# VHH binders against MCM-like protein MJ0961, part 28

Target 1, 362 residues: MCM-like protein MJ0961, of Methanocaldococcus jannaschii (q58371r317to678)
Amino acid sequence: RNEELIETLNELGRKKNIIDILSNYLISQIKGYELVKKAIFLQQIKGAFKFLPDGTPLRRDSHILLITDPGIGKSTMLRRIARLFPQNAYASVTTATGGGLTAIVTREATEIGDGWVVKPGVFVRANEGTACIDELTVDKNVMKYILEAMESQTIHVNKGGINVKLPARCAVLAACNPKRGRFDRNLTVIEQIDIPAPLLSRFDLIFPLMDKPNRKSDEEIAEHILNTHIETATKDYKILGAIDIDGITVDEKLLKYYIIYARSCAYIEENQDLYLGEFDETKLIMPYLTDKAKKMIKKYYLEMRKLGEGDNPIPITARQLEAIIRIAEMHAKARLSDKVEDVDAEVAISIIDDCLKQVAYD
Key: E = the ipSAE of ESMFold2; O = the ipSAE of OpenDDE; V2 = 0.75 times the mean of E and O plus 0.25 times the DockQ between their complexes.

## First folded at step 16 (VHH; framework vhh_lunsekimig_d3)

Design M1 (from K3 with T33A; at its last look DockQ between E and O 0.01; V2 from the best seeds 0.00; counts 0 for: pae O 16.8 > 2, placed apart)
Fold by OpenDDE, look of step 16:
Formats: sequence, C-alpha cells, structure tokens
Structure M1 (fold): chain B 362 residues (1-362), chain A 121 residues (1-121)
Amino acid sequence: as target 1 above (362 residues)
Amino acid sequence: EVQLVESGGGVVQPGGSLRLSCAASGFTFSSYALYWYRQAAGIERELIASIDTGGDTNYVDSVKGRFTISRDNSENTMYLQMNSLRAEDTGLYYCATDYYDFLTGSEYDYWGQGTLVTVSS
C-alpha cells in the first residue's frame, strides 16, 4: 500500500470546505450549481453498506434527477461523471433501447458455433458505479426498465434460452427536460415533470434547473465558457487543470483517489486488513449513525411529515428519511469520518429540504 | 522490476528459532507495507504478520508472542524472527508487498519465491 498517498488523502480530508472545493472541481466545466455538484460528488462516494437481517443489502446509492432547461449543460455534467470512473456509464434514451439500458441478448458466431451472447447495458456496465442517463423522458417506453433496474439493482435476462441475473448496483444520475421542453413559470415544477410517480419517487434528489436570464450571471457563464474553450483548444482536453488546496496539488487523479478512498472507508483502521486478499464488502466497516445525528434527522422528518399532512405534491414518506440517512452517510464518508455526526445530518437535511422546496414550491 | 527474495528457512526442532529475511528491490521500500505469509501443505496461504510504513505491526493469534516482524528501510530488508517454533509452523513462508489502486480497487500483490521452514523432531 502506498502510505504516502493515504497520508496525502487524509490531510486533504482535514481541509476546511474540502467537499465544496472538490465537488466544484469535479465539474469545473460548468459554472455555478454548487448544490447539484455537491450532491453529485456525494453520490460518487456512495452510502454505507448495510444489510437487512435476511442478508439483503440496503440500497446505498443515491439517485439524482436533473430537470433542466435546454442549454444549462446537463449533458456536460452527465458526460463528465460518466468519464470519471470505468464503472460509470453514459447513455441517452434517444439512442438507447430498453435492452441497451439493461442487457441485450444477441446471437453471435462462436468458436463452437452460433451462440447467444449477453451484452451488458448501461446499468450492468455501471455496476458499483454511476449510470448517467440523459434525455430520460424522450421515450416513456424505456422508463419501466429504468424503474426495474433502480428497484432491484439487478438486471434479469430471460431470452434465447439464457436466464441470468446480472448485478446492477449503481447510482443513477439522470437528466431530462421539462414536459414542454422549457419550464413554464406559470406552472409548478411538479406539473412540468413528465415522469411517472413510481419512477420519480425512486430519486432521492430532484433538481429543477431553470434557465433564468440574468445579466450578471449570464456574463459570468459566458466568460467561463469562453475561457474553457480557449483552454481546451490549446491544451489536451483530457487533462483537467490542477488546483492547489493549502499546498496540496489536486489533479483529476488525486480527486479520483479521494473519492474511492472515501467510498471504501480505507481510512478506518479496521478496514486495513480487508485490502489484503479478497475483498468482502460485508465486512467493511462504515460510518455509524450517531445519536445526535439520529435525533436531528428524526426531528426533521417528523416536522416534514406534519407539514405534509395536507395535499402535498410530494408526499413525505420513509423514503425521504432513508434518503437523508444515505446523504448523511455520504457526507460523513466524504469528510473521512468514521461517524455520521450532526454536521452530516445537517447538510443532508439542507440538501433534501432545498430540493423539496424547489420541486414543491418552485 | 519488483523483486522479493526470502531467505533463512531450514529445519529446526520444536522450540527452536529461525530468522527469515526478505530482501526487496525494484520499488521504494519505505513507501510500502510488508507482509509475511505462510502456506502449509494442503492449506491455503495465510497472512501471519504485517508491518506498515510507520512500523506498526500486526500478527495473527497463532504467532503472537512468538514471531516478530521488523523492517530496515536502509537495507530494504524485512525480517521475521520466529521463536518457540512448533510443528504447525511448518510451511513455505512468503514475503509480500502490495499496492492498492484506488482508481480500480485492484490489489497488486508481489511475492517472493518463498523459503521453507520445517519444524520437526
């Protein structure tokens, strides 16, 4: 093991606002959208491994939906994430079939004759990573496959005599346009989402990103885009510029190391031995939920439930509670903590609350 | 090229002592944790001792108090002092170092050829 790298990562994790800095750096191609970037960054770190008494793993992945006006750069974000790790994958519904999203069975010539071959779709390829799904609402016929994949975290293939279950434990980062192509200010956000409720409910975070013309903001964005284009024209576009964080040079490679390091909780001493030999995820120690964090989350949930007793477009259910827990875990991992503390809960609640307000109240 | 060469193995009576050495080359020795493995006949190879870059050591219960792992970064050599040897300690002993690639989650293990330790009356 490279102890110097680990030391560097640990030091980096102790820096103030490291999550904000790294999340912004992760998607530096787009200016703004700090909350979205933070959410995506946390998504990449993933939540804690947990199992039900029967051995069934609980979902540790947070799913994010971006509902965006055209031109905001959703595809850029998705593609950036898709390229971040080999386990991440990109697909556009415009070019993907149901099989392309899940798995395709094709007949191919083999050495022993013609045989059926299973080709993994985006969800299978994104196992243990992130499936970036663009143009989610373009074809409603494929949504059922997405829903199934998100629910079961497996892809079942039963075709051509092949019956196989493929792992598809992935986070979903999906993007789509509003129902009418652009947001209508006269309508609520929820009215403009062209996604069935069952699928919509599977997303932990929903971000409506509206294109709001603003002179100052537009100028900043324009400047950023122009500068980016200039840099990419003169430099290898594959190289993300490095940033300096209190004397530590962070490049794309180090960023990736940090994310994976956080994801695996390698900073936890008990996990050190797990890297010797076969990795057993069931033995991996994850940050535990502290009583303080629990109380905070519980309090918020109860308050939200109380507020939602009326006709709320997005009902507050146990799913939201689980989402908060996952995000809190991700945040704890992101700061390289072996505990989910009140600070993590606070951030998780803040993110969820912001999303709910945006979706429910515009 | 990463190379690990074990030495010091041999035949010893129960209760005896041996000192194994692992000479390392081809990598920054001080930057890596080191491990001793052993493999008895018909049994899977097992980790018995480790030493990290900071000098912290870990042992399996079966060798605790009897075996001592150490490293000399100036000589690029790791040692295993084995005292109070038992018949069950018989096996091929391997020196190892590993690299964990955080990007892929892959572990790269480098092994020596091993040195044979036989504890017999």
Scores: ipSAE 0.000, ipTM 0.196, lowest interface PAE 16.8, mean pLDDT 83
Fold by ESMFold2, look of step 16:
Structure M1 (fold): chain B 362 residues (1-362), chain A 121 residues (1-121)
Amino acid sequence: as target 1 above (362 residues)
Amino acid sequence: EVQLVESGGGVVQPGGSLRLSCAASGFTFSSYALYWYRQAAGIERELIASIDTGGDTNYVDSVKGRFTISRDNSENTMYLQMNSLRAEDTGLYYCATDYYDFLTGSEYDYWGQGTLVTVSS
C-alpha cells in the first residue's frame, strides 16, 4: 500500500547514479546523449518552489531546445514525454495554428441561443506541466505565438464581451531541424539555427543532436530503428519495459510515482503536514544550497565572465546563473535530498557548460 | 477583398439531401472559425453548426445526426451535408466566419449572402 510504495521510492533515491539510470530508462529510444537525457529528466522534476513576498511564484521551469538531424527519434521522445503526465501536452507546428497553441475561441449552440466558448490551447493545457513542441521552425508566424506564450505565461482572451485570463505556466521542450534540414559539419551550430534571437533567448538549454558516423554498431542502429517502428505501429508511446534496480522492479507506473514524489518535495517530512492542513505554497521546505555548492556555482560563473579574451567572448549572464541553480535544485530533488550539494552543482555546471560550448563556440 | 459565396441551395422533397458549399477568399481560411446559420421566415437567424480551427464541431439539437459540417482548408471551402430534410429546415442558410488574434486583439467576422433551401410538403 502507501507505506510500502514510500519505502520503495526512498530506497530508489538512495541508489548511486539513480538519476542516470532513470533518465536512460525514460528516454531509451535515443542511444547515447546521456547529458541531454539527464537534462530532460530533470526538467520533469522542476526547480524549487520560490515566491516573491506578495505570493507571486517565480519561474521553476527550464526550457530545452533540441536541434536534431532527421532520424534521431526526437518526435517519438517528445510524444513519450507529453504522455508522461496529464498536464503534459504535444503539438507539431506543422499542423498547429496560433489558436491551437494558445486558445481557440468559437461560438456554439446553447439551450438559449449561441454563446462564446473558449477552449484551451496546448500552452494552457500544459499549465504546471511540459509543452512538447515539435518542428518549431516550420512556420515563422506560429513562432511568435510560442514566444508570447513563453514570455507572458498567460493567455488573455478579450472577445465578444468575454474577458478571461488563462494561465500557461509550463516548461517547454522543443525540437527542430537545422536551417538546411541536416547539420552541415562545415558550419558552426549557431550558423545553422533558424530561430529569431528573442525566441532563442527563452531557451535555457540548447542541444545539437547530430547523426554521427560510426558512433554505434550496425546492430545497435538496427535495434533503435526497429523499436521506433514498433512504437509507431502500435501507437503506444507509453510502453516502457520493466528494469531491475537491486531487486526493485521499476516500470512506467513506479517511474511516474518517483517523479511526482521528487517534484512535490513530499520526501521532506515537514511538507507532508502542509498537504493535509491549511495549504500555503510559500511554506514548502526546499532543498537548501550548501556553502560548498554555492561556492562552486559562483566560481564557475565568475570564471566564465572573465573569459573575455578574444574577439567573441562567451556571454554568460544572470539568466545562465539562475539556470544553473535551478538545475542543481532539480538534481537534488531527483535524488530525494534536502540539500543542494557539490555533486548537484557539478552536474548542473556540466550541463550548462556543454550547451554553451556546443552552441556559442565560433 | 473578402468574399464568402454560398451555393448548393434549392428545392428538395422531405427526406431528401442537399450539400451546401461556402467558398471563401481574401483571408487566411485556416485561421478562422466557421459557421452555418439558418433563417426561416419570421424567425431570427439561428446558429446551426460550427467547426473551429482544430476541426471540433458543434450542432443545434434539431439538426444533430442529420447535418454534418466540414472544412477543406486546401480549397478554402466549408460544407454542410444535410440529410433527412424536413419542412422545418426550409430557410435561408448563411455561412459565417470569425477570427480572433490574442497577440494584437484583432477581431474580424464575415458573412455570406445566403442560399435558399426549400423543403416541399
Scores: ipSAE 0.334, ipTM 0.759, lowest interface PAE 3.5, mean pLDDT 84
ESMFold2 (binder alone), look of step 16: mean pLDDT 78; pTM 0.775

Design M2 (from K3 with S31D; at its last look DockQ between E and O 0.62; V2 from the best seeds 0.00; counts 0 for: pae E 3.5 > 2)
Fold by ESMFold2, look of step 16:
Structure M2 (fold): chain B 362 residues (1-362), chain A 121 residues (1-121)
Amino acid sequence: as target 1 above (362 residues)
Amino acid sequence: EVQLVESGGGVVQPGGSLRLSCAASGFTFSDYTLYWYRQAAGIERELIASIDTGGDTNYVDSVKGRFTISRDNSENTMYLQMNSLRAEDTGLYYCATDYYDFLTGSEYDYWGQGTLVTVSS
């Protein structure tokens, strides 16, 4: 083990605002939208490892949909997340085929003659990582492949004597434009979504990102563009990718180590022996949900259900409750905690409430 | 009806070049993997090149570096650029396609009629 690296990672985890700092560092391409950046950062941390008695894994990923005005920088951000880890992948629906998303089965020349070759698509390549899907609404036939991949989390190939099942268990980070290409401020967000209900229901978090034209904002955008041109001209791009946190230089490499350290729960001492021996993820110790956090989450869910019974119906389901729990787990792991506390629940509730306020009501 | 029509075959001297075309109709061209096969007299038809929906190519060793497969999805046409032709390249060249739908399990395979290439002094 590298004790110096572990000490550095643990020191970072003790910083009160570490999640805010790292999420903004990870997603510097977009100005503002701190809750969205936090949600995407937490998506990379992943929820707790949970299993049924038969060893079947329970869902640990949350799926995020961004609905954006043009020019917000969504494509750049999606590509950045796709490059973050080898198991992350990117596709644009504009250029994708059903095979490119799932699997391509092709005859190819081999030493003994032609044969069938299976080439993994985006969802298979993103297994246990994140599939970044841009321009989701451009092709409705392609949406059917995305829905199937998200529902089944496997790709079954039965062609040319090949009968295989390819795992495709990944988080989805998707982006699209509103139905009319740009948000109409006079309509609700839900009225402007051009996504069939079955696919839309697969996303735990739906964020509208609106381009708000005003004179101060235009000046800020112009200054940002000018500053990026200045930085490009300086020729030291490695320094541009680092920040300092209390004397610790954090670059992309250290950020990746931090995410893996949090994701794996390796910061929990009991887990370190598992990583030294024969690894079995079913035996990992996860942060446990404290009584205070449980009560806070339950209270929010019941209050939102009560609102749905009044004159302002809110269609909140158990799916949102499960999403709040997963996000709270992600947040506890991201701060290297062995407990899911009320602070984690508060952040998870804030993220979900923000989504509901902007999409389902308000 | 699905149709694949090869063209561009002919007689050429060793060391020469030839470009084959395969015009497709009756299906969504961009969704299909495309192939060139060839058949010399008395020999079983052999796969020589493939290009998948993402543009990834594969070649048999005997043509690698000399032949280039390409596709133009806007024209529903596949090409085979054949350079440095040899006498053993003589034969009937077929374009072929296949498709597999992972949602339904449906599959479709289509073949052209062939175009003759003769490499002779």
Scores: ipSAE 0.341, ipTM 0.756, lowest interface PAE 3.5, mean pLDDT 84
Fold by OpenDDE, look of step 16:
Parts: C-alpha cells; structure tokens; sequence
Structure M2 (fold): chain B 362 residues (1-362), chain A 121 residues (1-121)
C-alpha cells in the first residue's frame, strides 16, 4: 500500500462535509440534487458484511430508484455511475431482455457439435458493484427478472447441461419516468409510479425528481450546463476535472480510491492484512452499531410505525428499519469510522424520512 | 403454445441464393436465442447458425461468409440469408429455440417443421 495515498485518504476523511463534497463531485455533471448524489455516493461505499447465524449473508447493498421528469439528467447520473468502476454496469430496459439483465445461455455451432456458452447479464456483470437500470418502466415484462435478481442476489442458470449459480450481489440504481411521462401535480407520487409493489418495496430509497420551473434554479442549471460545455468542448467527457479540498487535489482517481478505501474499511487496522492473501469477507471488520445509534434508529422506527398506522401509501416495515441501518453503516464507512454513531443514524434517518415524505405525502 | 414456422425453401442452382424465414409465436421472442439447424439425407441434424438476444451471431465454419442469420423482434421473425449455395447445403432447414424460463430454470426445445432447400444444377 502506498503510505502517502493512505495518509491522504485518511486526511480527506477527516474533513468537514467530506461526504457532501465528494458526492457532489462524483456527479458534478448535474447541478443540484445533493441528497440524491449523497445517496448514490453512499450506495457505492456499500454497507457492512453481516451474516445470520445460519451463515446467510445479509444484504449490504442499498437500492435506489429515481423517478424523474424528462430532462433532469437521470441517464447522465446512471451512466456516470456505470463508468465509475468496472463492476458497475449500465442497461436500458428499452434494449434489454430478461436474459440480458440476468444471463444468456446460448448454443454455439461447431463442426464437432453444439457448445453452450453463458453470457452474463447486467446483474451478473455488476456483481460487487452497481447495476444501473435506465427506463425501468418502459417494459413491464422485464421487471420480474429484475425483482428476482434483486431478491436472490444470484442468477441461477440451468440450461444446456449447465447448472450454475452466478453471483449477482449488486446494488441497483434504477431510473424511470412517471406513469404519464411527467409528474402530475394533482396526483400523489405513488399514484404515478408504474412499478409493481413487490419491486417497489425492494428499493431502500425512492426519489421523485420533479422538474419544477424556478427562475433561480433554472439559471443556475443553465449556467452550469453552459460552463460544462465550454470546459469540455475539447476534452474527453470521461475526464472529471479535479477539485481542491483544503490543499488536497482530488481527481477521479483519488475519488475512486476513497470509495474503495471506505468500502473495504481498510482504515481499520485489523483489515490491513486481509488483502495480502485470499480475501475472506467473514474476517473483514466492519463498523459496529453503537447503542446510541441503535436507540436513535429504534425511536424513529417506532414513531414512524405509529404514524403509519392507517392509510399510509407506503407502509413502514422492518425493511425500512434495515434500510436505515444500511445507510447508517454506509455513512460511517464514508467518514472512515469504525463505529456507526448517532451522526450516522441521524443522516440515515434524515434521508429515509425525506424520501418517505416526498413519496407518501407529496 | 410455442410455434415456429419455417418458409423460403426451394430449389436453387449452385451459386444461387435463398432467404429463409422463421415466424415465431407463443413466447417472448426477444428474450431467446434462435437457431438454424439443417439435416441432410443420411446425416444427423447439425446446428449451423445462432443469434442471441443481443444480436450476436455464430456460425458453423462451413457456412461462414455465405450465410447470415438475423432477427426482427418487432415481427417475431428470424431470417437466414443463404448466398453462394452449394450442393452440400441441400437439406431440411429447421428453426429452433431453447425456451428457457429464467425464473424457474425450466428448459424446453422447440422446433419448426422445417423447410426444404435443394441445391442442384
């Protein structure tokens, strides 16, 4: 390990608002949407490895759904994330098939007979990464495959004599338009989501992004877009400009290192030697949930459950609780902490609460 | 019910061309790889071409450069353009698909009735 790099990463982790800064930098192509960017940034860091007593791994990935009006730049966000790591993948439902999303088993013609080949779909390719699924609602027929992939975290192939389970442990970042193509202000957000409830419930965070004309915001967006075009007119769009954070120059490379560093919790001393050999996920030390954080999360959950009693379009269940925990873990990792503390819980609760309010009440 | 119906076969002279069609129904056409097989007299059925869901194609060596497999998902039809036909290309040509339920893992093989291609002077 480059000691200088590690020192730099640790120093970055100590900076005030580092998560906000890096998350914004991650998706700098789009102006605004700070909360969405933060969520996506945390999603890339992933949650903690945890196992049930029977050895079953708990899902550490947070799934995010963006429901957006046209023109907001959802595809840009998805593509940006898809290019962030080799393990990330992009697919549009307009061109994707069930097999394309999961796995394709095809027979190849040979002179000596038939051969079978398994071609990994998006979810398999995105193993240990993020599957970016665009235009989710364009074809409802593929949703069942997405649901299955999200639930099982594996793709089972039993065809042509091939019987294998392919790992598909990925986070999902999905985007779609409202049911009518654009949000209707006279309808609730839920009424405008054309996603079956089972699939919808698999998302930890749902962000309705409405295009609301606002002079100030529009001006800022316009300025941003214009500046971006001016700056990138002669440059490869793949190159993210560097930013300065208190004397530290952060480029895309350093950003990626930070994410991986946080993801792997390499800042924890006990984890430093785990990478010298075969990586064992069961031995990796992850931030633990403190009592204070537990109490905070518990309190919020109970309050939300109480409030949700009745005609809540989105029922508060244990899934939301788990989502809060995951996000809190991600946040702790993002700030390079070996503990999930009240500050992490607070941020997680804030994100979830904001999403719920937007979806359920607006 | 899954159905595959081949058409376009006939008699052609060596060096000639034929275009075969396979009309498919009863399944989500776009989700499955499609195959062309042929069976010459006294010879076992052989896979000669495939096209997967992404449009990637594969050919047996004997037809490479001469045959082109394609699909139109909007019409649920697969095609085989056969150019520079040879006597050894004579046979019954079959359209096939491996219907695979991605959720259950169940596999089914479906075949058409075949269309006869005769290459003779």
Amino acid sequence: as target 1 above (362 residues)
Amino acid sequence: EVQLVESGGGVVQPGGSLRLSCAASGFTFSDYTLYWYRQAAGIERELIASIDTGGDTNYVDSVKGRFTISRDNSENTMYLQMNSLRAEDTGLYYCATDYYDFLTGSEYDYWGQGTLVTVSS
Scores: ipSAE 0.192, ipTM 0.669, lowest interface PAE 1.4, mean pLDDT 86
ESMFold2 (binder alone), look of step 16: mean pLDDT 79; pTM 0.779

Design M3 (from H6 with S56D; at its last look DockQ between E and O 0.02; V2 from the best seeds 0.00; counts 0 for: pae O 10.9 > 2, placed apart)
Fold by ESMFold2, look of step 16:
Structure M3 (fold): chain B 362 residues (1-362), chain A 121 residues (1-121)
Amino acid sequence: as target 1 above (362 residues)
Amino acid sequence: EVQLVESGGGVVQPGGSLRLSCAASGFTFSDYTLYWYRQAAGIERELIASIDTGGDTNYVDSVKGRFTISRDNSENTMYLQMNSLRAEDTGLYYCATEYYDFLTGSEYDYWGQGTLVTVSS
C-alpha cells in the first residue's frame, strides 16, 4: 500500500542520522569517503524548485568533481549513480566525441523515406538527472564540449531543416586522475588539477581522494569483505544487501523511493494533492529558508569575500553563495523538512569550507 | 586535402556478393557519420546505409538483411558488404561523410567519385 510506504518514509526522515546512513548505503560497495558519499546523495535530492517572477527557473543542481588516485573506486561510484535512475547517464571521455556528449545529427532511412535524425547525447539524455562523466581530463578537445554543455544547459541544433532546442539541465558528477596520474604529497591539490579554470569553476564541490595506504584502512577493507561473505553465507538471501534502521528494513527499492519522496517534496502535505491533479511545478511548496539560516549563510559569504581582499586572496563568488543555498536546501529536503534551518546551513557551509581547505592547502 | 576513394565495384551475377571499400584521408575520420548512396540510371541518388560515430547503423528497407555497413577507424575505411545481389542493385555507389558541430556550427560533407556495380546474368 502507498499509505504504508509513506508512513515508513516519514519515519525514516525523522531519524537524526538518516542522511549519513542513506548516503553510506547508496555507495555501500566502497568503504570510507563518507563526506563524498553525503555530497553525492544530496546531489541526487536536488535543490528547491524556484522561479523568477517572469517564470525563469533557477538552478537546482550542484556539480561535483572527484580527483582521485587510481584504484579508489571512482568509476564504481559513477556507474552506481548512472544506474540509479533512468534519467542518469554515463560517459567516459576516452571514448566520447563532442557529438556523443551533446547531439548527433545524421541522415537516416526511415519508414517515410530518408531524413535528418537528431540523436541525443549524454547531456541531453541526462536532462533533469545526473550526467556521470568519467576520465574528464583524458582529452582536452572533449573538455570544451563539456564546458559548453554545462554553461548553456541547452543544445541548439540548426541543420537540415531541423531547428530545435534540446534541454540539458543536469547535475554533473565528474571524475579524473591528478595531472601526474597520482597525487604527489609534496604539492597542493590545486597544483595537480589538469583542468582549465573556466571548466573547474563550474564545479561546486571538488573532492581530492588520495590513496594513503595504512594498516587501519586495510583492516576496514578486510572487515567489509568479511561482512559481505557473512551476509551471503546466511540461509536466507532475500534481504541480502539491505540494512536495518530501528526496525525498518531498507533495501535499494526503499532507498530510491526515499530519494524521490525527498526530491519531489511530496512529504509536504500540501504538495500531495498537486501530484494527483494537473501538475504545475510553480505551485510546489518548497522548504522555507529561515531567518537564522539566511543570516548564517550571508555571514559566511561576506567573511569569505573579505578574506579575498587581503594579502592571501581566496576566490569566492556569487556562485559559491548559490551553491551553499542549494546544498542547504538539499539537506533540508533529505531529512524531509519543510524548513531550511540553521542546521542545514551549517552542514552546507561545512561541506563548502572543507572542500576549499582541501583544494587550497593540501 | 580531403579524399574519398571507393573501390570493389564490378560485374557480378544475381545472387552474388561484392564488398565495397571507401578509403578516407584529410580529415578526422572517427568524428564523421558515414553513408553509402547509390544511383541507378533514371533514379535519384538514394541513401542506402549509414553508420554514425557510435557505430549505430541504419538501412533502407530494400537492402536490409542483404547489405552490411561497417567502419574501421584505425584504417580510416568504411565498407559495404553486399550479399544476395539483384539486378535492381545495379548502379553507381558513392561513399559520403558528414560532420556537424553544435559548438561551432561547423558543417562538412564530402563525397567520393563512385564505384560501379553491375548485376547481370
Scores: ipSAE 0.182, ipTM 0.668, lowest interface PAE 5.5, mean pLDDT 83
Fold by OpenDDE, look of step 16:
Structure M3 (fold): chain B 362 residues (1-362), chain A 121 residues (1-121)
Amino acid sequence: as target 1 above (362 residues)
Amino acid sequence: EVQLVESGGGVVQPGGSLRLSCAASGFTFSDYTLYWYRQAAGIERELIASIDTGGDTNYVDSVKGRFTISRDNSENTMYLQMNSLRAEDTGLYYCATEYYDFLTGSEYDYWGQGTLVTVSS
């Protein structure tokens, strides 16, 4: 049974546009936003385990920020992701405190008396998963906690006699509204982001999702919705069903298996033995960056740096370079490749470039 | 009208067990993913378990191995078997379901009234 599953997963990985198909299926509740879905899908795959010479792990997670007009379904996306894996978690800043996002120390009655208990917040709970943070800009006071968590990938608790460091290695998928609740066409996107620059810079990808009335697109959407409603009779909702990909039935379970399979690079033969015992991430073989991919990424980075020498609202730094690398790695893993190739670099560059253009130039 | 009614809460000693029930009505039960949430005092509501339409289950780490979510589609009832209860499990437990309305672009969350679980010595 496991062998059959692996064979199925490998077969899926060879399908044309499999990433596009699966990413769309992942968030099938929302129509459109293919690029965002792709990014989120790749985010779930995660990047490669890499370590600095001193043993410090490099961040393998890509952080995504959705800046959306109301009604786009950002919460639906976040919640969908939050429920995808047990390691994923959801929080809304409207209801969350700083402690709720990180960790809370509370006094509780115990059998031996009152004791302090550490309750993990969203970032801790999302360790090795994804923290989905909704309504990010509703309370600016909690942003500092988010920033700290994103920077250190740990949560330090020092309260009530408890001094502990909790792992919080998670990807962040955050969503917020523009400053005025809706995008103003007369302002740049950057001007409408109510997020401090330090926190903003921690996001690899920033997607401004504007509700722009477009007759053609609206018509298509309307047609789709109407057809769906006709088919579902009185149902006002769409449930994630199974899809067929060239004879392979993909349901949520299989999707999850694929993501995990890709994430762990289990398709690499050398990694198979690592799962039989204690998992050592340091021994896990990850796709390596090919020279072609490297060259492509380098070229793009240099070009972008050159362009940014002017009054670019978003400075191009080494962080963007790292982001591109991570996304390329994710893409390679997503297609079950043991190498990061030019095709992966191209997709990564495309995604980051689109984001930059949307944020910086529109 | 969608209705969710939780029951089974109560006071239990640490290490004890409780079984929560969520009786659902007003919708096609089998078509929905169902969720258990809990809210401890001073803490935001958290998702602790889910069961999808295929019967696949997810758990938050803190309850893994101790809690079991299940559903009986014939009875329109979801359950949460809670074993080895701890003080930190104290809170209001809610069953929930949600769906996305494509016409309005709105997400709807349906919640029960909650049932109180108190784990105390």
Scores: ipSAE 0.007, ipTM 0.184, lowest interface PAE 10.9, mean pLDDT 84
ESMFold2 (binder alone), look of step 16: mean pLDDT 80; pTM 0.773

Design M4 (from K3 with D98E; at its last look DockQ between E and O 0.01; V2 from the best seeds 0.00; counts 0 for: pae O 15.7 > 2, placed apart)
Fold by OpenDDE, look of step 16:
Structure M4 (fold): chain B 362 residues (1-362), chain A 121 residues (1-121)
Amino acid sequence: as target 1 above (362 residues)
Amino acid sequence: EVQLVESGGGVVQPGGSLRLSCAASGFTFSSYTLYWYRQAAGIERELIASIDTGGDTNYVDSVKGRFTISRDNSENTMYLQMNSLRAEDTGLYYCATEYYDFLTGSEYDYWGQGTLVTVSS
């Protein structure tokens, strides 16, 4: 059965536009936003394990920020992702405290008496998964915790005599409204983001999603929503219906398997036993960056840097370069490649470039 | 398919020695922590020894100093050298490894069929 599954997954990986198809299928509840869906899909696959010479792991997770007008369906997207894997988690800043996002130390009665207990917050729970943070800008006081978690990939708890470091290696998918609740067409996107620059800079991708009334689009959206509701008899999230891809029936389960298969690079022979025994990330073979891809990325980076020498609202830094690399890696993994090629670099550059343009010019 | 096959069991007198073997196949042997369990009649199966990928070993107190777990990665075989055997060591001995399901975060145990060790005068 496993062999058959692997064969099926490999076959899927060879299909044309498989990433587009699967990404759209992943968030089929929302009509449109193909680029965002693709980014989220790639985010779930995660980048490559890499280590600095001193043994420090490089961040393999890409963080995504959705800045959306009301009614776009951001919460639906976040909740969908939060339910995708057990390692994914959802939190809304409106209901979450700093501790709820990170970790809470509480005193509880135990069999041996009252003791302190650490309760993991969303970032800890989302270790090796994705933390979906909704309404990010509602409470600025919690942003510092988010920043810390995103930067260190760990949560430090020092309370009640408990001093522990908890792993929080997660991707962040965050959503918020513009500063005034809705986008103002007379202002730049940057001017309407109520997120401190340090935190904002931690996001690889920032998607401004504006509600633009359009009759045709609105009709399509309405139809989609109505159909979805008709099919959904319960308040529970509808199980994704299966789709057919060139004779292969893909359901939610298979989608999940594909994501994990890609994420773990199990298609690489050396990684086939990844699911057995102790997981050692240092032994995993990941797609390597080809010279052609490097050249392409380098070229783009230099061009962007040159363009940014002026009054660019978003400075192009080495962080952007790293973001491109991560996305390229994710894309290579998504197509079940053992190497990052020019096609991966191209897609990564395209995504980043689109984001930058949207943020800088709109 | 993950397979674990135990061998080396038999009847031995108190104070005697046995060497159990666990032949493994269907996975990268060197990448996994391996375990020896035993189950005496009417008693729940108990973990008695483990050896990790680094070669670090762990034993329950009842077997410390008498039993030695080892592994040969080149042969995909784990061993349990049992010395100074006691009547209380009688039971079915199982080789085991763990499978991690990344999707669910669940761990599953793989077991051999076991080999019988009888310590009797």
Scores: ipSAE 0.000, ipTM 0.201, lowest interface PAE 15.7, mean pLDDT 84
Fold by ESMFold2, look of step 16:
Structure M4 (fold): chain B 362 residues (1-362), chain A 121 residues (1-121)
Amino acid sequence: as target 1 above (362 residues)
Amino acid sequence: EVQLVESGGGVVQPGGSLRLSCAASGFTFSSYTLYWYRQAAGIERELIASIDTGGDTNYVDSVKGRFTISRDNSENTMYLQMNSLRAEDTGLYYCATEYYDFLTGSEYDYWGQGTLVTVSS
């Protein structure tokens, strides 16, 4: 049974534009924004497993911030990504507490009296998955807990005889509105971001999603709002329909299998023995950067360093270089490749360049 | 000023019911885990019920199935519904709260003065 599935997944991976097709399939509720959809899809694939000599894992997740006009469908999309896998989770800052996002420590009766119990919050539950955070900017106190979780990737609890470190190594997909609730075309994107610089700097990708100017009629706005509320009330937004890709029927289940297959690098033959025995992720074979891909990424980074030596609002740093490499790795894995090639570097650069130009120069 | 005020105690026959209330003020109620404790004569305080910020509850075995803890965050009030009361339920019932901030290590615990429940034939 696995052999038929694996053959189907490998056939999908050979499709020339498979990543464009699958990203549009996953995020069908938003029209346009193909680079944004691709970035969110690649976020689910995750970067390569890499470790320092002492066994410390290197970051393989990229964090995405969406800044949107109302009515784009961001909340529906965040909930869909959160439901994609059991290790994905959703929270709205409007209803969240610091403990609910990180960890709650409470006393409960036990057989020998009362004792302390740790209940994991959203960031801990999303470990090795994606934390989808909606309405990021509505509570400044809650932002402090989000920043700490993203910086440390660990929630340390030291209370009442409990001393534990809870892993919170997750990707973050966050969304908010601009400062004034809607984008002002007379201002740059960076001027309209209502997020403190420490938290903003933790996001590798920042995407503005603007409502089209010609959607100003009261009737068009009302119809979109009504259709969104009707869809939510009927719960029809939960199911992806099937599509056909060169004779292969792809539904939500096959999409999930594809993402897992790519994420785990199980398509690389050398890794298949590791999954049969005692699993050791430090032994996984990952796609390697070709010399051509390395040169392309280095050239772009150095060019952007030169441009950023002025008074740019967001200075380019080594973090952007690391983000480009991670995204190129995600793209290589998403097409089931054992190599990170110039095509992967091109896509990674396009995504980062689009973000930097829209935030810093648009 | 933090205030926890219990009410609803009294004298009840075995098998009867009481509903205790704990009115809270002076702190962000929704962010705290809430507890009921009781203290019988000659015995240390005993945790009998808890309810966390998400509404998950826990009970000591001796009250499970008979007592129900609940919270109303809009009214800053916690309740304990006590059914099928027994003589051994007699005691002083305390409302308590606790908060732990993992960012700062700050801990806050607040206690009420208690409300007396007497179960007697």
Scores: ipSAE 0.158, ipTM 0.652, lowest interface PAE 5.5, mean pLDDT 83
ESMFold2 (binder alone), look of step 16: mean pLDDT 80; pTM 0.773

